# VH-VL binders against Prolyl 3-hydroxylase 1 (P3H1), part 32

Target 1, 115 residues: Prolyl 3-hydroxylase 1 (P3H1), of Gallus gallus (Chicken) (q6jhu8r557to671)
Amino acid sequence: SHLVCRTAIDEKQEGRSDNSHEVHVDNCILNAEALVCVKEPPAYTFRDYSAILYLNGDFEGGAFYFTELDAKTQTAEVQPQCGRAVGFSSGSENPHGVKAVTKGQRCAIALWFTL
Short names: E, the ipSAE of ESMFold2; O, the ipSAE of OpenDDE; V2, 0.75 times the mean of E and O plus 0.25 times the DockQ between their complexes.

## First folded at step 21 (VH-VL; framework fv_ciduvectamig_arm2)

Design z1 (from v2 with heavy chain Y106R; at its last look DockQ between E and O 0.84; V2 from the best seeds 0.00; counts 0 for: pae E 2.5 > 2)
Fold by ESMFold2, look of step 21:
Structure z1 (fold): chain C 115 residues (1-115), chain A 122 residues (1-122), chain B 110 residues (1-110)
Amino acid sequence: as target 1 above (115 residues)
Amino acid sequence: QVQLQQSGPRLVRPSQTLSLTCAISGDSVSSNSYAWSWIRQSPSRGLEWLGRTYYRSKWYNDYAVSVKSRITVNPDTSRNQFTLQLNSVTPEDTALYYCAREWPERWAFDIWGQGTLVTVSS
Amino acid sequence: QSALTQPASVSGSPGQSITISCTGTSSDVGGYNYVSWYQQHPDKAPKVLLYEVSYEPSGVSSRFSGSKSGNTASLTISGLQAEDQADYHCSSYTSSKTYVFGGGTKLTVL
């Protein structure tokens, strides 16, 4: 499990377009142009389920979102909220990313489970 | 904190084998979270990834095509280190050699050794 | 020749923004979000600035930002400072399960 924090600062707010985390898959290597996710070492192929727990909500931006394998077609979005948890299978069915944090600091705990 | 400490000779003659060692402190060479790479730097080619070793239920290696016929990267779990062997060296192998920790979560190199300048000449 | 193309040099004045490009192919920069950027001062090992195109590790100034479009990744340094004078390298994961680096860019702060 990991503590993950992403911070915005005021002099960087305008024109910011970069995601806090780019779209990826937790147990395979995503190639979004080829629409494949290759499950092999050294990727963390042993991850079966993933979860994220938000530690705070006093920030702007930073939405968690799911996509198709193309890493662009959004299929779901989760509003960050202190104490909210998001659980999902770690495989290619759940590519996901985190949008830019535009104000404040977003902190969450990432958890992975092996069955 | 994790540190990588390199050792090995700085002068190697053509046709011989270049051997370097990278000692790991603060982590295990058999960690299932990381991989362990060698990267070199020369004026003519810049930074060049050479290969890696890592443990995932068994030991794996991946090598760059340009050196695959001559390179071996081996772990040593008892000494918590990994080694580079590059056979049949020529002056074109003269470079500053780095070991680095590869972090597959981000697919990048977050910790680097201090570097070892190796000269290949008569 | 490096597998990724960077400009050999760029320059800027203090306070300005500069951008360094890193162009590859669909088998590396285009296909993967696993582009990283490294700063290297003379006689020192490279130091990672960005992972995963745009991810800033702890202790790295938010003046560094990254993006990519198609086969080209970009590093932008805003509020340029004298200490930013260094070499900058990009790297990408590849479909061959290897890494490739750019040729490096020498940044001069005027």
Scores: ipSAE 0.492, ipTM 0.825, lowest interface PAE 2.5, mean pLDDT 87
Fold by OpenDDE, look of step 21:
Structure z1 (fold): chain C 115 residues (1-115), chain A 122 residues (1-122), chain B 110 residues (1-110)
Amino acid sequence: as target 1 above (115 residues)
Amino acid sequence: QVQLQQSGPRLVRPSQTLSLTCAISGDSVSSNSYAWSWIRQSPSRGLEWLGRTYYRSKWYNDYAVSVKSRITVNPDTSRNQFTLQLNSVTPEDTALYYCAREWPERWAFDIWGQGTLVTVSS
Amino acid sequence: QSALTQPASVSGSPGQSITISCTGTSSDVGGYNYVSWYQQHPDKAPKVLLYEVSYEPSGVSSRFSGSKSGNTASLTISGLQAEDQADYHCSSYTSSKTYVFGGGTKLTVL
């Protein structure tokens, strides 16, 4: 596990298209162009489940979202909230990213579990 | 705090073997979270990734194609370090060599050694 | 793997915003969201500024931001400061399980 904090860029609050964390998969190497996720070292292939715990809520933006393997087609979105946890299996079935924080600072703990 | 400290000869003759050592402090060479890489830099070739060693239940190595036939990156768990061995060097191997911690979680190099200028000359 | 393409140099005045491009192929920049940017001052080792295209490690100024479109990644530095004068390198994971770096960009603050 580790702590992740992301601060908004004041100069880019309007019309932001960047992400805090680009779409990836936790236990394999996502090639969005080829629509494959290769489960091989040095990726953390042993990860089975992932979770994010939000530590604060005094920020804007920073939504967690899932996509298809193309890393473009969004399938779900979770709004951050203090004390909220998002859990999911770590495999290629759950490519995900984090949208840009537009105000304040977003802090969360990332957790991973191996069966 | 994680630190990498490099050591080794700075002058190597052509056809000889370039050998460098990177001592790790604050982390383990056998960490299942990181990989340990060698990168070199020269004016002509810029930054060039050479290879890495890492532990994921067993030891793995990956090497750049450009040096694959000549390179060996070895861990030393007893001394918590890893080494670079580059055989049959030529003047083209003259460069500033860095050891670095590769962070597969982010696929980047977050910790770097101080660098070692290695000159290949007769 | 061939090097990623960066402009050799860019310049800007204090307070301005500048952008450095990094162009690769579908086997590296275009294939993965694993682009990182490094700042290197003279006689210093590179320092990671961004990883996975746009993520900032702790201790890095929020003035640095990253994006990617197609085979081109971009580093933007806003509110340019004298201390930003340095070389900037992009890198990307490749389909060959290796890393490729750009040629580097020299940023001059006027």
Scores: ipSAE 0.608, ipTM 0.887, lowest interface PAE 0.8, mean pLDDT 92
ESMFold2 (binder alone), look of step 21: mean pLDDT 92; pTM 0.945

Design z2 (from v2 with light chain Y34W; at its last look DockQ between E and O 0.47; V2 from the best seeds 0.50)
Fold by ESMFold2, look of step 21:
Structure z2 (fold): chain C 115 residues (1-115), chain A 122 residues (1-122), chain B 110 residues (1-110)
Amino acid sequence: as target 1 above (115 residues)
Amino acid sequence: QVQLQQSGPRLVRPSQTLSLTCAISGDSVSSNSYAWSWIRQSPSRGLEWLGRTYYRSKWYNDYAVSVKSRITVNPDTSRNQFTLQLNSVTPEDTALYYCAREWPEYWAFDIWGQGTLVTVSS
Amino acid sequence: QSALTQPASVSGSPGQSITISCTGTSSDVGGYNWVSWYQQHPDKAPKVLLYEVSYEPSGVSSRFSGSKSGNTASLTISGLQAEDQADYHCSSYTSSKTYVFGGGTKLTVL
């Protein structure tokens, strides 16, 4: 498991609209420009399922989203909420990222499972 | 707390083999969460990744193209260490050598050894 | 193998923000989200400042931020302090399953 926290800058923004977590795949190495995800060591190729458990919801921004392999075309979005869990298969069918946290602090636990 | 401690000779003659050791404390060289890299630094070349070893059901190695014909990186599970062997050295191999823990979750080097300056000269 | 391009030096005054660029190609910085930044003080080993996915929980992470556009990644340091005077290196994963580093940038705090 993995505790992940991202905090917005107090009062001011750096003018950033970029992700708090860049788009990636949990069990392969995504090259979004080439539209390939290479499943080979030392990547964690043994991850079959992923889950994110949100520890809080008192922040702005920080939406969890899925994309196509291009890492640009958004296919789904989940707003964080305290106690909300998002489960998904770890492979190339589920590229995902986290949008910028614009106020407060986002904290979540990442979990991975092997069949 | 994980620490990397380097050892090895600091002077090597041309055409000989450069050998360095990196001892790991607080973690295992056979961890399936990490990889173990050697990186060197010189004024003319900056930081340069050389190669790695890691365990994922079996042992793997990957090496930089520039040194692939001369390099070997070996784990030693009994001593919890990994080593660098660089054959047929020339003065251009003079550098400050680091071992580092590679974290494939982020594809970055989160823990570094203290560095060993190796001079290749007659 | 191939190095990433960084400016040789950058300077700023205490309290200012500065940005250091790191330019590669489509086979490294452009293709992957695995750009990381390292701070190196004199006679010290490099220390990781930024992971692309999340920041290290430390006293330094709130002032350091990263971004990428095309083949160029950027490190921004806000609220410059005297102890920020150091060398800064970028690194990227490559399509050859290797790593490349930039040449380093010497930051002087005036």
Scores: ipSAE 0.561, ipTM 0.838, lowest interface PAE 1.7, mean pLDDT 85
Fold by OpenDDE, look of step 21:
Order: C-alpha cells, then structure tokens, then sequence
Structure z2 (fold): chain C 115 residues (1-115), chain A 122 residues (1-122), chain B 110 residues (1-110)
C-alpha cells in the first residue's frame, strides 16, 4: 500500500485539463497507441486487484476515471469522497487515471492484492 | 528505515574495471516492489541513469544504451546488496556514482546512497 | 536520449514563489506523466520531491508542487526559504524503459 497526496497549484487551476495520474494499467505496461498492455517486468504483473481509499474530501478535482485501452475513451468516473473506496481488477480490462486536483490537497491510499 | 551504503575503490586506471557495491538495509534486494539502480553525476553529463537489477519471480537487468556493452549490475541476496561493474573505463567515466532504489510504481528514485566519487586516471 | 532542458539558474527572495521548467519531447516528458523532481544540496545525494509530476511523497513540504503542459513540466516552490537554496533536477521515464534527466537548475535564495 502507498499513501498518495497531490496538491493543486494555485496559479494554474483555471481550465486545467491535465491528469495528475496518467492513464495506466496496474499489472502491465499499457501502450495506448497499439491498444495493447504487455505483462512484462518491471511492471507488477502479479497484481490481481487494486483499490484506492480516499482519506479526505476538502479538495476539488482529482476524479478517478476508467478508460478503454486507448487511454482516451472514458468509460466511468468516480468522484472522490472521504472514506470512499474504489476497487477493481488490476488487468487491462481496467485502464484508469486521475484528473488534476484543482484546489486543495487530495490524499488517498493505494492498495494492491495478489491472489 | 531503508538505507543504501556504498563502497568501493575511488580510483580506477583506464581500461580497468570500475566496481562498486551498494549495501541495502531495511529492505530486500529481491523485493518485488522495487528495482535497484545505478546513477552517475558529472559536470559534463549531469545525472545519467546507468542500469538496474530487480527481482520479479526471477532476476532482470536493464542497462542504458550508452554503457550497455560495458556494464553489469548484479544482485547479492546473501549479503543483501547489489554491485556495479563497468569495464574498460576511460576518463569519461569519471563521475559521482550513486546507487538508488527505483520505484516502478511512480518511476522515480526515492532512496539514494551517499555517492562515491570515482576518478579514472592513469 | 538527450537531456531535458532546465534553466541553468533561478533566484528569488524569501517568501516568493519561483518556477523551474523542464522541457523534453513527446518521447519523455510529453509522452508520459512519469516526471520526477529532485532537490540536491551541496555534497548531498538528490532527494525526491515529486513523483508523477505532482505527487508528494511523505516528508516533503507542501511548498513544492508540480505540473505539466505539453512537453514541459514545472516545479513551483512557494514561500521560498533559505533552506531551499539547492540544485533541482527533473527526470522522466521513457518508453525505452530508461530515464532521462535535466541539466539541473541552481536556485539561489537572495
């Protein structure tokens, strides 16, 4: 597990569209252009399930979202909330990213499980 | 607390082999979460990643193209350390060498050794 | 892999905010959010400040923040303090499973 905190930069928050966490897959190396995710080291190929737990809510932005393998087509979005947990299988079926934090500080715990 | 302690000769003659050791405490060289890298720093070339060793059910190595033909990074599980060997050194290999823990989760180096200045000179 | 481009030096007064840029290409900074920043004091090893452009590891001051636009990543230091005087290095993981570093920026606190 890892504690992850991300803080907004006050000067560049208006209209910010960049990701704070790039779209990726937890147990393979995503090549979005080739629409493949290669399970090879040093990627954590042994991960089976992933989860994120939000530790606070006094921030804006920072939404968690899923995409297709193209890393562009959004399939779902989860709004952060203190105490909320998001769980998903770690494979190429769940490419995901995090949108930029636009205000405050976002803190969460990332968890991974191996069967 | 994870610490990296470097050791090895600080003077190497041209054409000889540069050898350094990085002892790990507080973590395992065979960790499946991290990789163990060597990075060097010089005024002329800045920071330069050289290579890594890591364990993912078996051992792997990756090397920078610039030194691939001359470099070997080896783990030592018995002593919980990893080593750098750079063959056929020239004065261009003079640099401050660091071992570091690489964190593939975020592709960064979160733990660094104290550094070892290695001078290549006749 | 060519080095990332950083300004050689920047300066600021205590309490001010400064920004250090790190410019690469679509193969490194522009291609991925795998940009990290390191602080290095004289005769010390680099210390990581930020992962993945803006992630703050434990023990790092909230005065350090990061962003990226296009091929340029930026480190912002707010509320400058004397202790911030150091060299700052950016790095980027590449698609070739290697790292590229910037040339480093010397920050002077006036």
Amino acid sequence: as target 1 above (115 residues)
Amino acid sequence: QVQLQQSGPRLVRPSQTLSLTCAISGDSVSSNSYAWSWIRQSPSRGLEWLGRTYYRSKWYNDYAVSVKSRITVNPDTSRNQFTLQLNSVTPEDTALYYCAREWPEYWAFDIWGQGTLVTVSS
Amino acid sequence: QSALTQPASVSGSPGQSITISCTGTSSDVGGYNWVSWYQQHPDKAPKVLLYEVSYEPSGVSSRFSGSKSGNTASLTISGLQAEDQADYHCSSYTSSKTYVFGGGTKLTVL
Scores: ipSAE 0.450, ipTM 0.861, lowest interface PAE 1.1, mean pLDDT 92
ESMFold2 (binder alone), look of step 21: mean pLDDT 91; pTM 0.927

Design z3 (from v2 with light chain V29I Y55W; at its last look DockQ between E and O 0.88; V2 from the best seeds 0.77)
Fold by OpenDDE, look of step 21:
Structure z3 (fold): chain C 115 residues (1-115), chain A 122 residues (1-122), chain B 110 residues (1-110)
Amino acid sequence: as target 1 above (115 residues)
Amino acid sequence: QVQLQQSGPRLVRPSQTLSLTCAISGDSVSSNSYAWSWIRQSPSRGLEWLGRTYYRSKWYNDYAVSVKSRITVNPDTSRNQFTLQLNSVTPEDTALYYCAREWPEYWAFDIWGQGTLVTVSS
Amino acid sequence: QSALTQPASVSGSPGQSITISCTGTSSDIGGYNYVSWYQQHPDKAPKVLLYEVSWEPSGVSSRFSGSKSGNTASLTISGLQAEDQADYHCSSYTSSKTYVFGGGTKLTVL
């Protein structure tokens, strides 16, 4: 598990479009341009399920979102909320990223499970 | 706190073998979360990734094409360290060598050794 | 794998924002979101500032931000401070299961 905190950059809020965490896959190496995710070491190929647990809610932005393999086409979005957990299978079926935090600090725990 | 401590000769003659050791503290060389890399730096070539060793149910190695025929990166679980062996060195191998922890979670190097300047000279 | 392209040097005054570009190919920056940035002070080992283009490790100032478009990644330093004077290196995972680094950028704070 990992504790991850992301703080908003005050000087860069106007017109902000960057992500706090770019689209990736948890158990393979995503090549979005080639539309492939190579499941090979040293990537964590043994991961079967992933989860994010939000530890606070006194921030803005920081939405969790899923995409297609192209890392551009958004398929779903989850708004952060204190105590909320997002779970998903770790494979190429669930490329995901995190949108920029626009205010405050976002803290979450990332969890991974192997069957 | 994880630390990497490098050791080894700083002068190597041409055609000889460059050997360095990186001792790991605060983590295990056989961790399934990280890989252990060697990177070198020179004014002419900048930073250059050389190779890595890591454990994922078994040991793996990956090497840069530029040094693949001459390089060996070995783990030592008994001493919790990993080594660099670069054979048949030339002056072109003169560089500041770093060991580093590679973090495949984010595909970056988050922990670095102190560096070892290795000079290849007759 | 050829090195990534960075400007040799950039400069800025305290309080300003500067941007350092890092240009690669579809085999590295263009193919992956695995771009990392490192700060290196004289006689020190590189220190990671950002990974996966824009993610900040714990303990790194929020003044550092990253982005990527096509084959070019960018590091932006806002609120420039004297301590930011250093060399900055970009890196990317490659399709060859290796890493490639940029040539490095020397940042001078005026």
Scores: ipSAE 0.832, ipTM 0.939, lowest interface PAE 0.5, mean pLDDT 94
Fold by ESMFold2, look of step 21:
Structure z3 (fold): chain C 115 residues (1-115), chain A 122 residues (1-122), chain B 110 residues (1-110)
Amino acid sequence: as target 1 above (115 residues)
Amino acid sequence: QVQLQQSGPRLVRPSQTLSLTCAISGDSVSSNSYAWSWIRQSPSRGLEWLGRTYYRSKWYNDYAVSVKSRITVNPDTSRNQFTLQLNSVTPEDTALYYCAREWPEYWAFDIWGQGTLVTVSS
Amino acid sequence: QSALTQPASVSGSPGQSITISCTGTSSDIGGYNYVSWYQQHPDKAPKVLLYEVSWEPSGVSSRFSGSKSGNTASLTISGLQAEDQADYHCSSYTSSKTYVFGGGTKLTVL
């Protein structure tokens, strides 16, 4: 588990579209161009379940999103909210990323479980 | 606070073995969260990743193709350190050698040793 | 030769924004979101600035931002300051389970 914070450099960064966290998978090495995720050390192959707990909600942007293996086709989105948790399996079925924080600071705790 | 402290000879003769040590404080060489890498820097090649060791239920090594036939990276859990051995060195191996902690969460090197300039010369 | 291509040098005046490019192939930057950037001052070890293209580690100024398009990653430094004068290196994970680095870019602050 670790604490993660992201802060916008101005009060509002107009038109910013770069991710705060690029799309990845928690227990394998994603190659989005080849559409494969290789489950090998030193990746954290022992992670079975992941969770994100949001510590605040007083920011803009910073949406958590899931994709297909291509790291581009968005399949779901979760807007952060203070006390909201997102749980998901750590494998290749759940590539995910975080969109840019455009105002304020986003803080969350990441957790991983082995079942 | 995690720190990496390097030691080893600064002059090595051609055809001999270059040996360097990286001592870890504030973390364990057997941590299942990290890997432990050697990286070197020269004017002609820039930064060059050489290889790593890491523990995931057993010890693993990965090495760069350019040095794979000559390199060994070994952990020492009792001293909490890891070593680089590079056999059959030539003047092309003259470089500033760094040890670094690799963080597979982000596939990057977040902590670096101070560097050791090694000259290979007769 | 370096596996990733960076410009040899770049310069800017205080307060301006500059961008440093890092170009590779489908076997590294193109296939993976595992690009990182390092700042290196003279006689110092490299220091990580960004993980995974755009991830900012704790204690790094938000003036540093990153992006990627195809086989090219970019580091942008906004609000340039004298302390930013340094060498900048990019790196990427590869399909052969190794790392490759760019040749480095010397940033001069005028």
Scores: ipSAE 0.626, ipTM 0.856, lowest interface PAE 1.4, mean pLDDT 87
ESMFold2 (binder alone), look of step 21: mean pLDDT 90; pTM 0.928

Design z4 (from v2 with heavy chain Y106F; at its last look DockQ between E and O 0.81; V2 from the best seeds 0.75)
Fold by ESMFold2, look of step 21:
Formats: C-alpha cells, sequence, structure tokens
Structure z4 (fold): chain C 115 residues (1-115), chain A 122 residues (1-122), chain B 110 residues (1-110)
C-alpha cells in the first residue's frame, strides 16, 4: 500500500492543467501511442486488483479518471470524497490517471491484490 | 533507510574484466518491488544505462544493446548484493559507475550508490 | 552523443524561472509517460527530481515542475535559488525495455 498526497499552492497551481499522475496501467507497461500494454517483468504483473481509498475531500481538482488504451479518451471519472473507495482490475482494461490538484491537498491510499 | 554501497578495483587493464559490487542495506536484492541497475557516466556519453537484475519468482536480466555481448549482472542473496561484470574492456569503458535501485512503479531510479571511478588503461 | 537532446547550458537570475527541454522519439519520450529528471551537484550522485513526466517525490521542492508534448519533455524550475546550480539529466523508458538519458544541462544561477 502507498500513501499518496499531492498539494497545490493557489498562486502556483491556479490554471494548472497537467495531471497529478499520468495515465498508466497497474500490471503492465503502457505505450499509449502504439496502443499496447506489455505485461512482463519487472512490471508488477502479479497485481490482479487495485483499489484507492480517499483520506480527505477538502481539495479541488485531483479527480481519478479512466481512459481507453490511448490514454486520452476518458471513459469514467470518480469524484474524490473522504472515505470513498475505488476498486478496479489492474490490467489493460483500466488505464487511469489523476487530474491536477488545483487547491488544497489530495491524500489517498493505494492498494494492490494478488489472487 | 535503504543504502547502496559500491566496491571494486578502480584500475583495469584493457581486454580484462571490470568487476564491481553493490551492497544493499535496508532492502532485499530479491524484493519483488524493485530492480537493480548499473549506470555509468562519462564525458563523451553522459549517463548510460547498462543493465539490471531482478527477482520475480525467478531471476531476470536485461542489458543495453551497446554492451549486451560483454555484460553480466548477478545477484548474491546470501550477501544481499549484486555485481557488474564487463568483459573485454577498452579505454572507452573508462567511466564513473553507479549502481541504482530501479522502481518500476515510475520506471526511474530513486536510490543511487556513491559511484566508482574506473579507469581502463595499461 | 546521447539519445535524448538537451541544451548544453541554461542560466537565470535568482527568483526567475527557467525551462530545460528533453527531446526524444516516439520510441521513448513520445510513447511512454516514463520520463524522469535528475539533479546532480558536483561530485555527487544524481538525485531524482521528477518521475512520470511531472510526479514529484516527497522531499522535492514544489518549485520543480514537468510536462510533455509530443516527443519533448520539459523541466521548469521557478524561483531560482543558488542551490539549484547543478547538472540536470532527463531519462526515458524505451520500447526496447531499456533506458535512455539526455546529454545533460548545466544550470548556472547568475
Amino acid sequence: as target 1 above (115 residues)
Amino acid sequence: QVQLQQSGPRLVRPSQTLSLTCAISGDSVSSNSYAWSWIRQSPSRGLEWLGRTYYRSKWYNDYAVSVKSRITVNPDTSRNQFTLQLNSVTPEDTALYYCAREWPEFWAFDIWGQGTLVTVSS
Amino acid sequence: QSALTQPASVSGSPGQSITISCTGTSSDVGGYNYVSWYQQHPDKAPKVLLYEVSYEPSGVSSRFSGSKSGNTASLTISGLQAEDQADYHCSSYTSSKTYVFGGGTKLTVL
């Protein structure tokens, strides 16, 4: 598990559009331009399911989102909320990222499971 | 606190084998979370990734094309270390050699050894 | 010659912002979000500043930020301080399951 926190400073972060986490896949290495995700070591091929747990909700931005394999076409978005959990399979069906945190601090715990 | 401590000779003659050791404290060379890399730095080539070893149910190696025919990276679980062997060295192999922990979560090197300057000369 | 192209040097005055570019190909910077930046002071090992284009590890100043467009990644240092004077290296994962580095950029704080 990982504790992940990202913080914005209002005057530095206002208008920021870059992601807090770029789109990736948890158990393979994504090449979004070639539309492939290579599942081989040392990538974490043994991750079968992933989850995040939001520790707070007093921030702006920082939305968790899913995409197609192209890392561009958004398919779903989860709004952060204290105590909200997001569970998903770790494979190439679920590329995901985190949008910029524009105000405050986003904290979450990441978890991975092997079945 | 994870630390990487390098050792090995600083002078190697041409055509011989360069051999370096990286001792790991605070982590295991057999960790399924990391990989263990060698990187060198020279004025003519800058930083250059050479290869890695890692454990994922078995031991794996990957090597840079430029050195693939001459390089071996081996783990030693009993001493918690990994080694670099580079065969048939020439003066072009003169460089500052680093070992580094590779973190596949981000595909980057988060912990570096202190560096060992190796001179290949007669 | 390095596989990634960086300017050889850049300079700025305290308090200003500077940007260092890192240009590769579709086989590295363009295809992957696995660009990292390293700061290296004289006689020291490199230290990671950014992972994954723009991700800041703990203990790295918020004055460092990163971005990528096409085959070019950028490191921006805002609010320059004397301690920022160092060499800066970019790296990328490649389609050959290797890493490639830029030639390095010497930052001089005037």
Scores: ipSAE 0.639, ipTM 0.869, lowest interface PAE 1.3, mean pLDDT 88
Fold by OpenDDE, look of step 21:
Structure z4 (fold): chain C 115 residues (1-115), chain A 122 residues (1-122), chain B 110 residues (1-110)
Amino acid sequence: as target 1 above (115 residues)
Amino acid sequence: QVQLQQSGPRLVRPSQTLSLTCAISGDSVSSNSYAWSWIRQSPSRGLEWLGRTYYRSKWYNDYAVSVKSRITVNPDTSRNQFTLQLNSVTPEDTALYYCAREWPEFWAFDIWGQGTLVTVSS
Amino acid sequence: QSALTQPASVSGSPGQSITISCTGTSSDVGGYNYVSWYQQHPDKAPKVLLYEVSYEPSGVSSRFSGSKSGNTASLTISGLQAEDQADYHCSSYTSSKTYVFGGGTKLTVL
């Protein structure tokens, strides 16, 4: 497990285009330019499932989103909520990122499971 | 708290072997979460990644092309450390050498040793 | 792998915002979201500021932010402070399973 906290940058609340966590894949090395995800060490190739648990809700922004392998085409978005968990398979079928926190502090626990 | 403590000779003669050790505290060299890297720094070449060792059900090594033919990075599980061996050194290998913990979760180096200045001179 | 391109030096006054660029190729910066930034004070080891382009590790000031477009990553320091005077290095994972670093940027706070 991994505790992740992200705090909003006050000076950049308007017109933000940055992410809290750029698009990646949990069990392989994503090359968005080449549209491939190479499943090799030292990446965590043994990860089969991933989950994120939100620990608080007193913040704005910080949405979780999925993309295609291009790391640009968004396919789904999950709004953070205290106590909400997002689960997904860890492979190249689920590239994902986290949008910028625009207010407050977002804290979540990342979990990974191996079958 | 994880710490890396470097040791080894600071003067090496040309054609000899540069050897450094990085002792790990607060973590295991055989961790399946990290890799253990050597990086060097010089005014002429800046920061340069040299190689790493890591354990993922078995041991792996990756080396930079620039030093691949001369470098060996070995783990020592008994002492919870890893070493750098660079053979056939030349003055071009003079640099400040760092051991570092590589974190493949974010593909960055989050823990660094104190650095060891190694001078190659006759 | 050739080094990433950074400006040799940048400067700013306290309170200002400065940006440091890091330009690579499609085999490193452009291919991966695995760009990291390091701060290095004199006689100190580098300290990670950002990884995966924009993610801040615990204990790092929110004044540091990162972005990437094409083959160029950028580090922005807002509200510049005297303590920010240091060398800054970018790095990227490469398609060769290695890392490449930039040449480093010296930041002077005026």
Scores: ipSAE 0.816, ipTM 0.934, lowest interface PAE 0.6, mean pLDDT 94
ESMFold2 (binder alone), look of step 21: mean pLDDT 91; pTM 0.938

